# VH-VL binders against q9v1v9: the designs that were tried, part 9

Target 1, 196 residues: q9v1v9
Amino acid sequence: MSFVVIITGIPGVGKSTITRLALQRTKAKFKLINFGDLMFEEAVKAGLVNHRDEMRKLPLEIQRDLQMKVAKKISEMARQQPILLDTHATIKTPHGYLLGLPYEVIKTLNPNFIVIIEATPSEILGRRLRDLKRDRDVETEEQIQRHQDLNRAAAIAYAMHSNALIKIIENHEDKGLEEAVNELVEILDLAVKEYA

## First folded at step 19 (VH-VL)

Design W1
Fold by OpenDDE, fold request of step 20:
Order: structure tokens, then C-alpha cells, then sequence
Structure W1 (fold): chain C 196 residues (1-196), chain A 119 residues (1-119), chain B 107 residues (1-107)
């Protein structure tokens, strides 16, 4: 018995809100896990870092190892309860975009669903401007769209290796949150059968 | 090809210090940890600690705290292990290893350095 | 510290034999276990990582299994070059710790 839902979206897309609301409404008892947070915890345990900002400074090879540590831990947890895994599908670097989940990691996680929360670049930009508390890199609408496009591509790649279903949930201002939340709840409720 | 080449055998007196070098090649030195492991005659393998070449962090075995110092030189891709206040029971073959941590492990080892501590 | 206990401490076998070495951890370590082969005067060689993954270049006659606290290294058909000392090592929590070793000798 394992039910893992990966949820991803670029900053400002409304992912956190949708996730929170969906978890409140779903009939399944999901454990929400932020991949980055768990990775940080493991790195601290290892004595590799003391602060979250140091995580980005770790060599890619070390990050990959930590990812595997986390992935296996998540996989073990998934045997007991459904997992909603919040993670980045892609990571923007100065030299290009990196897949957030390497091949070995996605194989280990073996998600049932990959959920992408999307919105228009203008909506995302607007939301980012309204939330000034977040330390975010400034991106143009074009860059935002590019990032979303690459997230879709990443999701396809992940699905190819895991046979996960891909669900794109649009979070538009004019439609409100209710529709997006309902779409996510519909997916999460499928876990009830797996752990009954 | 990944290689770790260690310095030659050492003979030391009790109370002295020894510094073993481990020159690495065939990979990016600052991308992996270096672990040190020793084996005393008639005993098994004992992990001594690791160092992160990329950040200079160290983690030493509690037994060796205060006596061991691990360092790296990124310009030469070389790791060093210094053991001070040597005792007879420090007589062992000392190994360096590339340590990829939890999943991949210590995948490539040096040939070992015999350190003999005797009066 | 996590204690690793190997069994047996020594084993005599012949070429072609199936050999099994066990390792027990004092606490659950999931799959974070490695197996090493060590010959006198040589560097230890990684055989298995993550309890059951075969290291690149290692013959397929070597296999690892187990999870949690009990692990097994198996050599399906012993070859002359396989006579050595084998160590398990937990890679779950620092400090790394090794089993006491299993000496595999020729019968």
C-alpha cells in the first residue's frame, strides 16, 4: 500500500493555499511533506549544514545523496499513510534548469500522481508582488512562463519513469480557489481505497 | 578513473604526531567527502571521521576527538589526516576513502598507510 | 553508536560453494548498509551499497539482501579470488560503524 502525490508549482502560483485547503477537505489522512525541508533536516543531522541557505552551496553530488535519503524515507512513510509531497519540479540555476527529482529519486518515490499548479504569468507576478514577505528572485512574465513550461516537461519525464498520472490544476483569479481545491481533493480522495 | 594515493609508511614514537596524505584524482575533489578509516593489527575497520573539502567541515569519531585533525588542500586535491599524541594502540593501517555518504557510500579507497608506533 | 555484528567470524569454503554472511544492526538502519571486501595489503573494495545494490564492476555472484536490522551477503559460487575478509558497514547514522568482519578461508 503506497499512495504518493507529488505537488509542484512555481512560487506565487498559490500552491500552498490550495494544498492546505485540500488537505482539510480530503477524506484521506495525508501526510504533507516538503521535500526541501526534509532534505535540510537530514543535512543538519549529518552535520553538513547549519542553515537552510547552506543547502544550495552543497555539491550536486551531495544533494543527490541527500535526496535519496529523503526519498527512501518518504517511501517508507508511504507504506503507512498517503503522502503529499511538495517539491520543485525544476530548479533554476545560473547555467540552466535542473530537474528537481533525479531518475533514481523519482523511481524511489514512485508517485501515483504528479500535480502541477499553474496560473498565468501575470497572475503569478501579481501574487508575488502582494506577498513581499517572501524572498523571491525577480522574474519577468516570460521567465515565469518558461519555468512553468519546464515544469510540465519535467512532470512528463517523471511520469514516464513512474507511470504517474499528471494533473494540471489551473489557479486563476477569476475562477477562485474553490475549483482548484476541488480538483486536488478529487485526486487525494483516491488514496482512501489504497489504505482502507 | 578515480584514484586515491596515500603517503608512505610511517614509524613514530609514542607522543609524536603523524600526518598522512591522500592525493585524489579522476573526480571533482570538492564534490565528495573524504573519510578516514583505520585497521589495527588483528582488528577490524574503524571509522575515524570525515571532512568536506567543499566547506571544510569535519566530523571525528568521539574516541579520537582532540587528537585528530583532518584537512584538505583543494589546489592539489589532497586530504590530510594528522593524529597527535600517538600511542602504541594507534599502530594501524590508515585508509582514506571517497565518501558519497548514505546511499552510495565509501566507494573508492586509498591503498592504505601503515603507521607504526613503537618505543 | 550503532553496533554491527557479523556472523560467522570465519568460514571455510571451497571453490564453487555458496557462501552466506550475515550482519545484524543494533537498531533499524533501513537499507543503509554496505558490504566491503578486504584483502591483506590492499584497499577495501565496496561490493554492495544500499543493502542490495551491486557496485559497478563487482561480479554478479555477489548479492546483498535485507533491511531494518538483518542483512545478508551472498556469494552464489565462490571463486578463488573471493577468499578475503568481508565487512558490513552501516551508513545510516554517524559515526559509521563496521561489523567485526568475516574471514572467508579456503577449505
Amino acid sequence: as target 1 above (196 residues)
Amino acid sequence: QVQLVQSGAEVKKPGASVKVSCETSGYTFTSYLISWVRQAPGHGLEWMGWITPFSGRTNYAQKLQGRVTMTTDTSTSTAYMELRSLRSDDTAVYYCARDRLYYYGMDVWGQGTLVTVSS
Amino acid sequence: DIQMTQSPSSVSASVGDRVTITCRASQGISSWLAWFQHKPGKAPKLLIYDASSLQSGVPSRFSGSGSGTDFTLTISSLQPEDFATYYCQQADTFPWTFGQGTRLEIK
Scores: ipSAE 0.884, ipTM 0.958, lowest interface PAE 0.5, mean pLDDT 95
Fold by ESMFold2, fold request of step 20:
Structure W1 (fold): chain C 196 residues (1-196), chain A 119 residues (1-119), chain B 107 residues (1-107)
Amino acid sequence: as target 1 above (196 residues)
Amino acid sequence: QVQLVQSGAEVKKPGASVKVSCETSGYTFTSYLISWVRQAPGHGLEWMGWITPFSGRTNYAQKLQGRVTMTTDTSTSTAYMELRSLRSDDTAVYYCARDRLYYYGMDVWGQGTLVTVSS
Amino acid sequence: DIQMTQSPSSVSASVGDRVTITCRASQGISSWLAWFQHKPGKAPKLLIYDASSLQSGVPSRFSGSGSGTDFTLTISSLQPEDFATYYCQQADTFPWTFGQGTRLEIK
């Protein structure tokens, strides 16, 4: 058996902090994988790129092929330990949004859960505007909500091609961080029974 | 339809060089790699290397390092393979192939170019 | 480099026979294996990608299986046009490497 949890959320929801804290507290020994990082590793091994900024210049067809390589590698790793897969549910392009996980990729990953970290549009906008270390285009609250809505729709599409349960975890500004971390830990702890 | 058309047969003396062309059509040239594969008489297939038309990067088989150069001309959708310092054991049919990398593989091949190296 | 070993080196068979060709990798390659058909004077033809996926236009009598290090190509009912040399190729790690080939001949 394998146990794969996809975790996603748009910038500003606090996903990285929730993930780090949940991994410290869970009883299971998850391997945290960033999908894009593993894509870069494979591209470097192949000799296709030397630097991360070259990844976006790869043809879409080559990117799709690398996604399959990465998905199969993750699937193999999942046989040995549970995987927490950090990735984008959708990817913004000049011409619209791409689904971050094409059909063949999600079928190969076969996740047990798709966890979406969300916050209100005003909370997300507030965090983005306060973040002096980040150069982001400022989306309106309506655009932020549409992006979160689109990510929910993408999760439904991914669940149609797997048996994943969809879990939305809200990260409220006040004491909501601890609640969000606990909700994620409850999901991750389910993996304890699956591995010995 | 996807098509790879190679240059004609060549006869060369040891020490010379040969440059084989591979003109592509029916797909976006810069979307995939071009691999070169050769087959000596009585032998199996041997991968020589690839080039990425989209970035100009190359990856050569170690046996051929220093003797092979692969290039592309995106304006004509053509790939080239030059093999220098030819030896008699370089006699082979040389193929170009569209290389879709790990999952989809080398799915369309050129017709092959016979290179004969004889003194 | 990943070495690919094919067995047998040659097979004599009759039309209608079931033929199985084996390919072994020197290390695990997951499912990253392709099968090619090669006839003299013609370009190699991709039959199977990803160990078991049939390339468009390839007859369903061809099938591939295996993962890890051991792979098979099966022709369920041999046809006259199937007499050729067959190669496996690993697509896990550069350099791409081929098996030495299996020559399928008319008995």
Scores: ipSAE 0.758, ipTM 0.905, lowest interface PAE 1.0, mean pLDDT 91
Fold by ESMFold2, fold request of step 20:
Structure W1 (fold): chain C 196 residues (1-196), chain A 119 residues (1-119), chain B 107 residues (1-107)
Amino acid sequence: as target 1 above (196 residues)
Amino acid sequence: QVQLVQSGAEVKKPGASVKVSCETSGYTFTSYLISWVRQAPGHGLEWMGWITPFSGRTNYAQKLQGRVTMTTDTSTSTAYMELRSLRSDDTAVYYCARDRLYYYGMDVWGQGTLVTVSS
Amino acid sequence: DIQMTQSPSSVSASVGDRVTITCRASQGISSWLAWFQHKPGKAPKLLIYDASSLQSGVPSRFSGSGSGTDFTLTISSLQPEDFATYYCQQADTFPWTFGQGTRLEIK
């Protein structure tokens, strides 16, 4: 009765471009939600923060609670229209990677698909070097591949606690963009049956 | 084991102020909010506001805006609530509670502090 | 502010009875509802969070249900120690608000 697609990918894979083009072409009218933006909106409404930078300072326990608030809000919206949810599968820290979505959050969202946008490490590194504003920490190609591998593993964990299918869409330079967009549109168009 | 221990009962005259303390133990003080709730005789529970020990931000019930101040001392893991310009209808038992926000709620409460305001 | 209305104001029941207390919100609050037990001279005790999740250490005879605007607390088999006043509290939007309470009298 609801249709939720999680879309994720590390910086430099071209996720924003693919998302924009797919939303223009799909037959379904998706609502695009950035999970972190909605987290911030809820925190401001609660009076917990005034500025985005304060979000990182919130205790993990408070962040988890806000994630539940946001997840339930998204689930309620999903009853009215399909949701394309942009979020991080993992979060890089100095001591390793955190899973981006706790068990209770995944169960609440109950996504139909987890779409991972990927590209080769060299393509990602090249894009990041051209746009240093988005990535302060430079990763090697091997670190980039490890991050993509870990995101795949995280998606498997999320799928174990939902009915989601995992779809990897590779965005290679040259003609790969149109193929990636078409693959995403095919997934998004599945929502038409759910909402008629 | 999580505990919230409040200061003792107080008797005050109208126009005075009262400051109730709430000493916490058994958890990381800065991980959750502290809410204050009161109950006047013959009445139900009334939320007064909260404070975030991790940032010092407060959110007060509109009825009490201007008369209440909530503070924390993270070095002693203690929260404080001060109510000024006391009136007879401020007579109540005042509770502090660990507030885990939307999902988990106010899961551990202090024993309560009776504040009596009388001429 | 979201107003919470409980029914009934009081209940008189016997040990072993099933008791149901209702709570209605003035607007939709999804599942953001908690139930508290409050005995004279003691601190309130959280029983149920998120409408239906049982707090640790609370006996399984307590259960909660509901979503949106209408919620219930059920005690499946009343015990003597269940004498108390019960409050619902919405946790959707600040300020937190409570129902006016339901006094449960045993026997």
Scores: ipSAE 0.766, ipTM 0.910, lowest interface PAE 0.9, mean pLDDT 91
Fold by OpenDDE, fold request of step 20:
Order: structure tokens, then C-alpha cells, then sequence
Structure W1 (fold): chain C 196 residues (1-196), chain A 119 residues (1-119), chain B 107 residues (1-107)
């Protein structure tokens, strides 16, 4: 049986660090996939885009089709090894928030877990301010909290269609990182039984 | 209802060019690709290429590179396919189709345009 | 390019018959396969997408199966309006490629 873990978190929450450290410690041989990156690769192969910034300019229908392409590819990979899928639960747009994974895509992925990395809005804001190299939209603490709330809602929606377990991992300053990594490792290690 | 309506039959001499139009309706023109497919007498379907109305990008079949040009007019929701340096083996029915890419594919087709190349 | 090979090239059948058409890809294409029906003087009609999904408005007597390299179109009970040429098409990698077609004629 395939084992797919979706991991999500808003920018600046420390998701990349937690993911990296957890993968180093887990007993299972996970393949890490960034959904957006794979989608970009497929779009380039198709000749639809040349640069990543063009991805957002594609019609929604085309984006959804590419998502399905990627989802099926991931599903196939998951037959061979456990997958840790890094993706956005929601995407902020000028007109509102869009679910990162449409119904057909989440059904195809059929994740076992949806992991949400969270932190306080203040912590996230602080981290964003320290990393000036990243092209991030400036958000208030209230906006950050709103985004996290919507990610939780999205996770619930995804779980309804996949029966995935939802895990919220808090990544707080000081001693929070080690604890967060341990929590993720605990989840990832469950995959060992599935591929034994 | 989604519809693609193509221009009428054409008769051309070898070496000439032909331009076929495909007027679309019933959907957002700039949300999907337009693919062109042809069928020569006694042969199967052959994909010629596609165009993205939303960005103007094209992807042509290798054998037609240099001879085919696909264009779109977003104001009229119309796609065009021009084939130059026509040969007798270009005689075929040419189809346009709304192409939803990988999953749903070419789901709605035009009625076809017969192009006859004869001396 | 991915080559698509259909079998048979032609088939004679009677109304009510079960008809099976196969399509083989030269390489694995997962489920990225479509089936089309084509009648003379008409636009090709999409029947099946994603190897097994029935296009809206298509009768349930049509079904598709398969994955990887081998695919099948089945008509459970042939109707008079089903006599036509059928094509498979891979939608995995550009350029799109079609099978050579299967002509279904009245016995």
C-alpha cells in the first residue's frame, strides 16, 4: 500500500527546515516532492512556460490539468516508495484564497496524512523579516493568522475526501524546532510498515 | 454549448498556401488550447500542433515545422491554421479541436475543412 | 514519438454484439489515453478520456480499460449508430499520436 504524507505551512513557518531534519532521521526512505516544482517541470516539458513566474499566468483550467498530471505521477511513485509531498494548502490571490489541491487531485493523491506546520503570527513575521532574500508578500500578523486558519480549513476539506489524518505541528522559537522534528519523524516512521 | 465552426473547403495548387479558420463559442477561448489534426484520404488522424490562445505559444509537429503557422484572434475567439508550400500529400480534412491538455484531452472538434491540393 | 498500434484494423459485427478494440503504446503512458469515434463527414467524437472515464453524453455501453501500454475499448452491445472508425490517442507526451484506426462495419 502506498504511503503519502502531505506537508504544508505558510511561508516563513520553518517547514523546509523541519522537513529536511525529519527526513534525515526517519527510518523510512521517503521521496521528497515539491508539488509546485514538479508542476513547473511538466509545464516546461509541455512548452507552456519557460519561467516559473509564468505558471501563475496560466488559465486555471490548464493549471488544474497540470496538477492532475503531477498527482497521477506522484501516485505512481508512491507505489514504489513513501512520498513526502510539499505543497500549499491554500493560495492567496488578489480575489481571495484558492485551495491548493482540487477535489480530483486530492482523491488521486489519497494521502495518509496531512501535516500542517504552524507558528505564532509574531514568530512567522519575525522569520520573514530576517529572510529578506525571499520574494514574499508583506502580511500583517492578522493576515498571517487568517492564512493559517484557512490552511486548517483546507486540510479538513482534504481529509474529508481522502480520510487522511491531520497533524498540526507547532514550530515555536527556542526549543520548538526539535520537538517539531520529532513529531514529524513519528509520522514518517509509520511508513516503514507499509513498504516492508 | 461548446462549438467549433471551421471555414469552407479549399482547392489549391501545389506550392500555394491555405489558411483555415476555426471560430469557437460556448466557452472561454483563452482558457484552453486549440489543437489541429488532419486526415488524409485512406489514412488515420495526424496531430499537427497546438496553440495557446492565452499566451500565443505554439507547438508544431516536427514534419510540419517551417510550413505551418497557427494563430489566434482573441477578439473573435477564432483560431487560424496556415499551411504553406502545399503538396499533393497535404490533401486532407483538417480539424480544429478544443484541447484541454492531458486529462480531458481534445473534447470538442470542428466539423472539418477539406483542403484539396491538385495541379 | 510514441507509437500507437490498434487491433484489429477492421472488424465486422452485428447489432447486439460485444466488440473489443485494443490499443498498444510503444512505451508506458499511464492512463493518458483517449478513444474517439469518427464517422465520415462528421467531427470526431471523444468517447473515453483518461483510459476509462466516459465522456459526458456518451452511452454507457462504451467502456475503456487499461494502463501502461495496453488499452481496450469495449462496446457491450453494438447499436446501429456505432458503426464507425475508432481511434485511440495517447495524451502523455507531445506530439499527440493516434492509432491507425479500427473500422467497425456491419456484418
Amino acid sequence: as target 1 above (196 residues)
Amino acid sequence: QVQLVQSGAEVKKPGASVKVSCETSGYTFTSYLISWVRQAPGHGLEWMGWITPFSGRTNYAQKLQGRVTMTTDTSTSTAYMELRSLRSDDTAVYYCARDRLYYYGMDVWGQGTLVTVSS
Amino acid sequence: DIQMTQSPSSVSASVGDRVTITCRASQGISSWLAWFQHKPGKAPKLLIYDASSLQSGVPSRFSGSGSGTDFTLTISSLQPEDFATYYCQQADTFPWTFGQGTRLEIK
Scores: ipSAE 0.883, ipTM 0.957, lowest interface PAE 0.5, mean pLDDT 95

Design W1
Fold by OpenDDE, look of step 19:
Structure W1 (fold): chain C 196 residues (1-196), chain A 119 residues (1-119), chain B 107 residues (1-107)
Amino acid sequence: as target 1 above (196 residues)
Amino acid sequence: QVQLVQSGAEVKKPGASVKVSCETSGYTFTSYLISWVRQAPGHGLEWMGWITPFSGRTNYAQKLQGRVTMTTDTSTSTAYMELRSLRSDDTAVYYCARDRLYYYGMDVWGQGTLVTVSS
Amino acid sequence: DIQMTQSPSSVSASVGDRVTITCRASQGISSWLAWFQHKPGKAPKLLIYDASSLQSGVPSRFSGSGSGTDFTLTISSLQPEDFATYYCQQADTFPWTFGQGTRLEIK
């Protein structure tokens, strides 16, 4: 039996912090995987790229192939332990938004949950301004909201093909980080019975 | 229709070089890899290496390192494979193939080019 | 390098027969396995990718199965045009490697 939880959120939403804290508290022994990182590793192994920034320059056909490689690898790992998969639901391109997970990939992963971390555009913008160390595209509050809306739409599409449950976790300043973490932990703890 | 058309048969002397061309059509040349595979008489298929038309990166079989050079011309959608310091055991039919790496793999092949190395 | 071993090296069969060819990898390659058909003087033809996916345009009498180290190509009902040499190829890690081939001949 496999248990896969996809977690997504736009940059600056606080996803990394929530993920880290939840993993520390959950009773299940999740393996955290960043989909992009694993793709990069595979691309490097193949000799296709040397740097992370080259990944986006690969043809879409090659990227999709690498995604399948990674998806199958993750699926195999999921047989042994629960997987928390950090990935982008959508990818902003100069010509529009691309779904982060193609049909064949989401079918292979077959997630139990799709978790979306959200916050208000103003909160996200504020957090991005406080963390200037990361290379992020400059976005307006409107653009941030649009990106979050599209992530929800993507999650629905993914769930349609996997029967995954969708969970939206709000990470607001007033709501508090602890509440968001607890919500994620509740989901992760459901994996305990799958690997017992 | 996707097609890969290779150059004609070659006869070479030991120590010489040969350059085989592979003209592609029917698809975006820079969206796929080009792999080269050869078959010596009485033997099976042997992967020689691939090149990425989109970035110019290459991956050669260790056995051929130093003797093989793969190149591409994006303006003509043509791939080239040069093999140097030819010897008798290089006699083979050489194939180019469109390669999507892991999943779809080498899905369309050229017709092959016979290279004969004889003294 | 990953070694691919096919069995048998040759097989004689008649039209209408069920034919099975096996391929074994020296190490686990998951489902990253392809099958090719090769006729003399012609370009190799991809039949199966990802161990069991039928390439577009390939007749349904061809099928692939297996994962890990052991794989099988099956022709459910042999047709006259199926007499050829068949190769498995691992697409797990570079360098790509092929089986030694299986020659399918008319009995």
Scores: ipSAE 0.854, ipTM 0.940, lowest interface PAE 0.6, mean pLDDT 95
Fold by ESMFold2, fold request of step 20:
Structure W1 (fold): chain C 196 residues (1-196), chain A 119 residues (1-119), chain B 107 residues (1-107)
Amino acid sequence: as target 1 above (196 residues)
Amino acid sequence: QVQLVQSGAEVKKPGASVKVSCETSGYTFTSYLISWVRQAPGHGLEWMGWITPFSGRTNYAQKLQGRVTMTTDTSTSTAYMELRSLRSDDTAVYYCARDRLYYYGMDVWGQGTLVTVSS
Amino acid sequence: DIQMTQSPSSVSASVGDRVTITCRASQGISSWLAWFQHKPGKAPKLLIYDASSLQSGVPSRFSGSGSGTDFTLTISSLQPEDFATYYCQQADTFPWTFGQGTRLEIK
């Protein structure tokens, strides 16, 4: 008796707005969890860090251990309430993209769905430029598309180690926000049978 | 091939201090924690605390706060544990261990250092 | 602090016997439990992590089970090298705490 939905999308796709609206409208009482927030909470409780910006400096092996702690905590919470899990499918590093969730973590989470929120590179770039303080570190449209392509590939890898279905929800200018929200609500409403 | 090699046995008087070294090899020293654990004669294992070589942060057992200091030297891949104001009940074998935190545990241990505190 | 209580404190057994050691936590610790083997004059050795996962290089005759508060270490066919003291350790919440130990002796 668990229902876990992973939701992901690169910055600028409108994920936060879609998530907020879908949670207001769904028939199911989901708990929204940010994976990184729980990682930070556990690291602070252990005394490993004091500030969020220290998280990226933790050795990979320590981060992977914290991921397991968080994954098991989420799995236990999912026994009581459906979980909408906000996380990054991939993480940009100086030497390439790292998969956000190792095999052992995905197996523990055992998501029912992996939902990817996407938009066109031009729409994403336009939204990012309106929100940026400085022009540094802005990805090109080509880099944005490559990142979305990598996130799709990551989702396939995660689904191979779980029972998850993959759903791409497009938040295009041509396809309104309301349509994207309704698509997510349809998925979230499936949880009603598990906890009703 | 992972090894933790500790300094030799020591005999101390009450009120003195002791500093035990733990030299590591066969792995990246800054990727894991070092925990210290002791065992008094006739007793079980007692966790003393850990240090993070990658940031220098420490977490000490409350019972030992104020008496224990853990440090590292990343250039030699060595951890140190100093216990001050020694008492007779601090007589124990002191172990260092590579600590992989919650899931993977303390997977490799040093051979132990006997510290005897007697008047 | 989370107290860990092992039972029995000592067990006498013969080579080939099946031995079971139990460990109880004073509060729920999910699966965050490790088992160690400790022989005189040797370093402690990790046998089991995460309640049931066998550490690399540990013989398959060792197994662990349990979750929540009650945990078990089983040795399916005792060998001469298995005579040692065994400790459980919780890894849910600092400080790490150990059970008081179980001595496994030859009969």
Scores: ipSAE 0.752, ipTM 0.902, lowest interface PAE 1.0, mean pLDDT 91

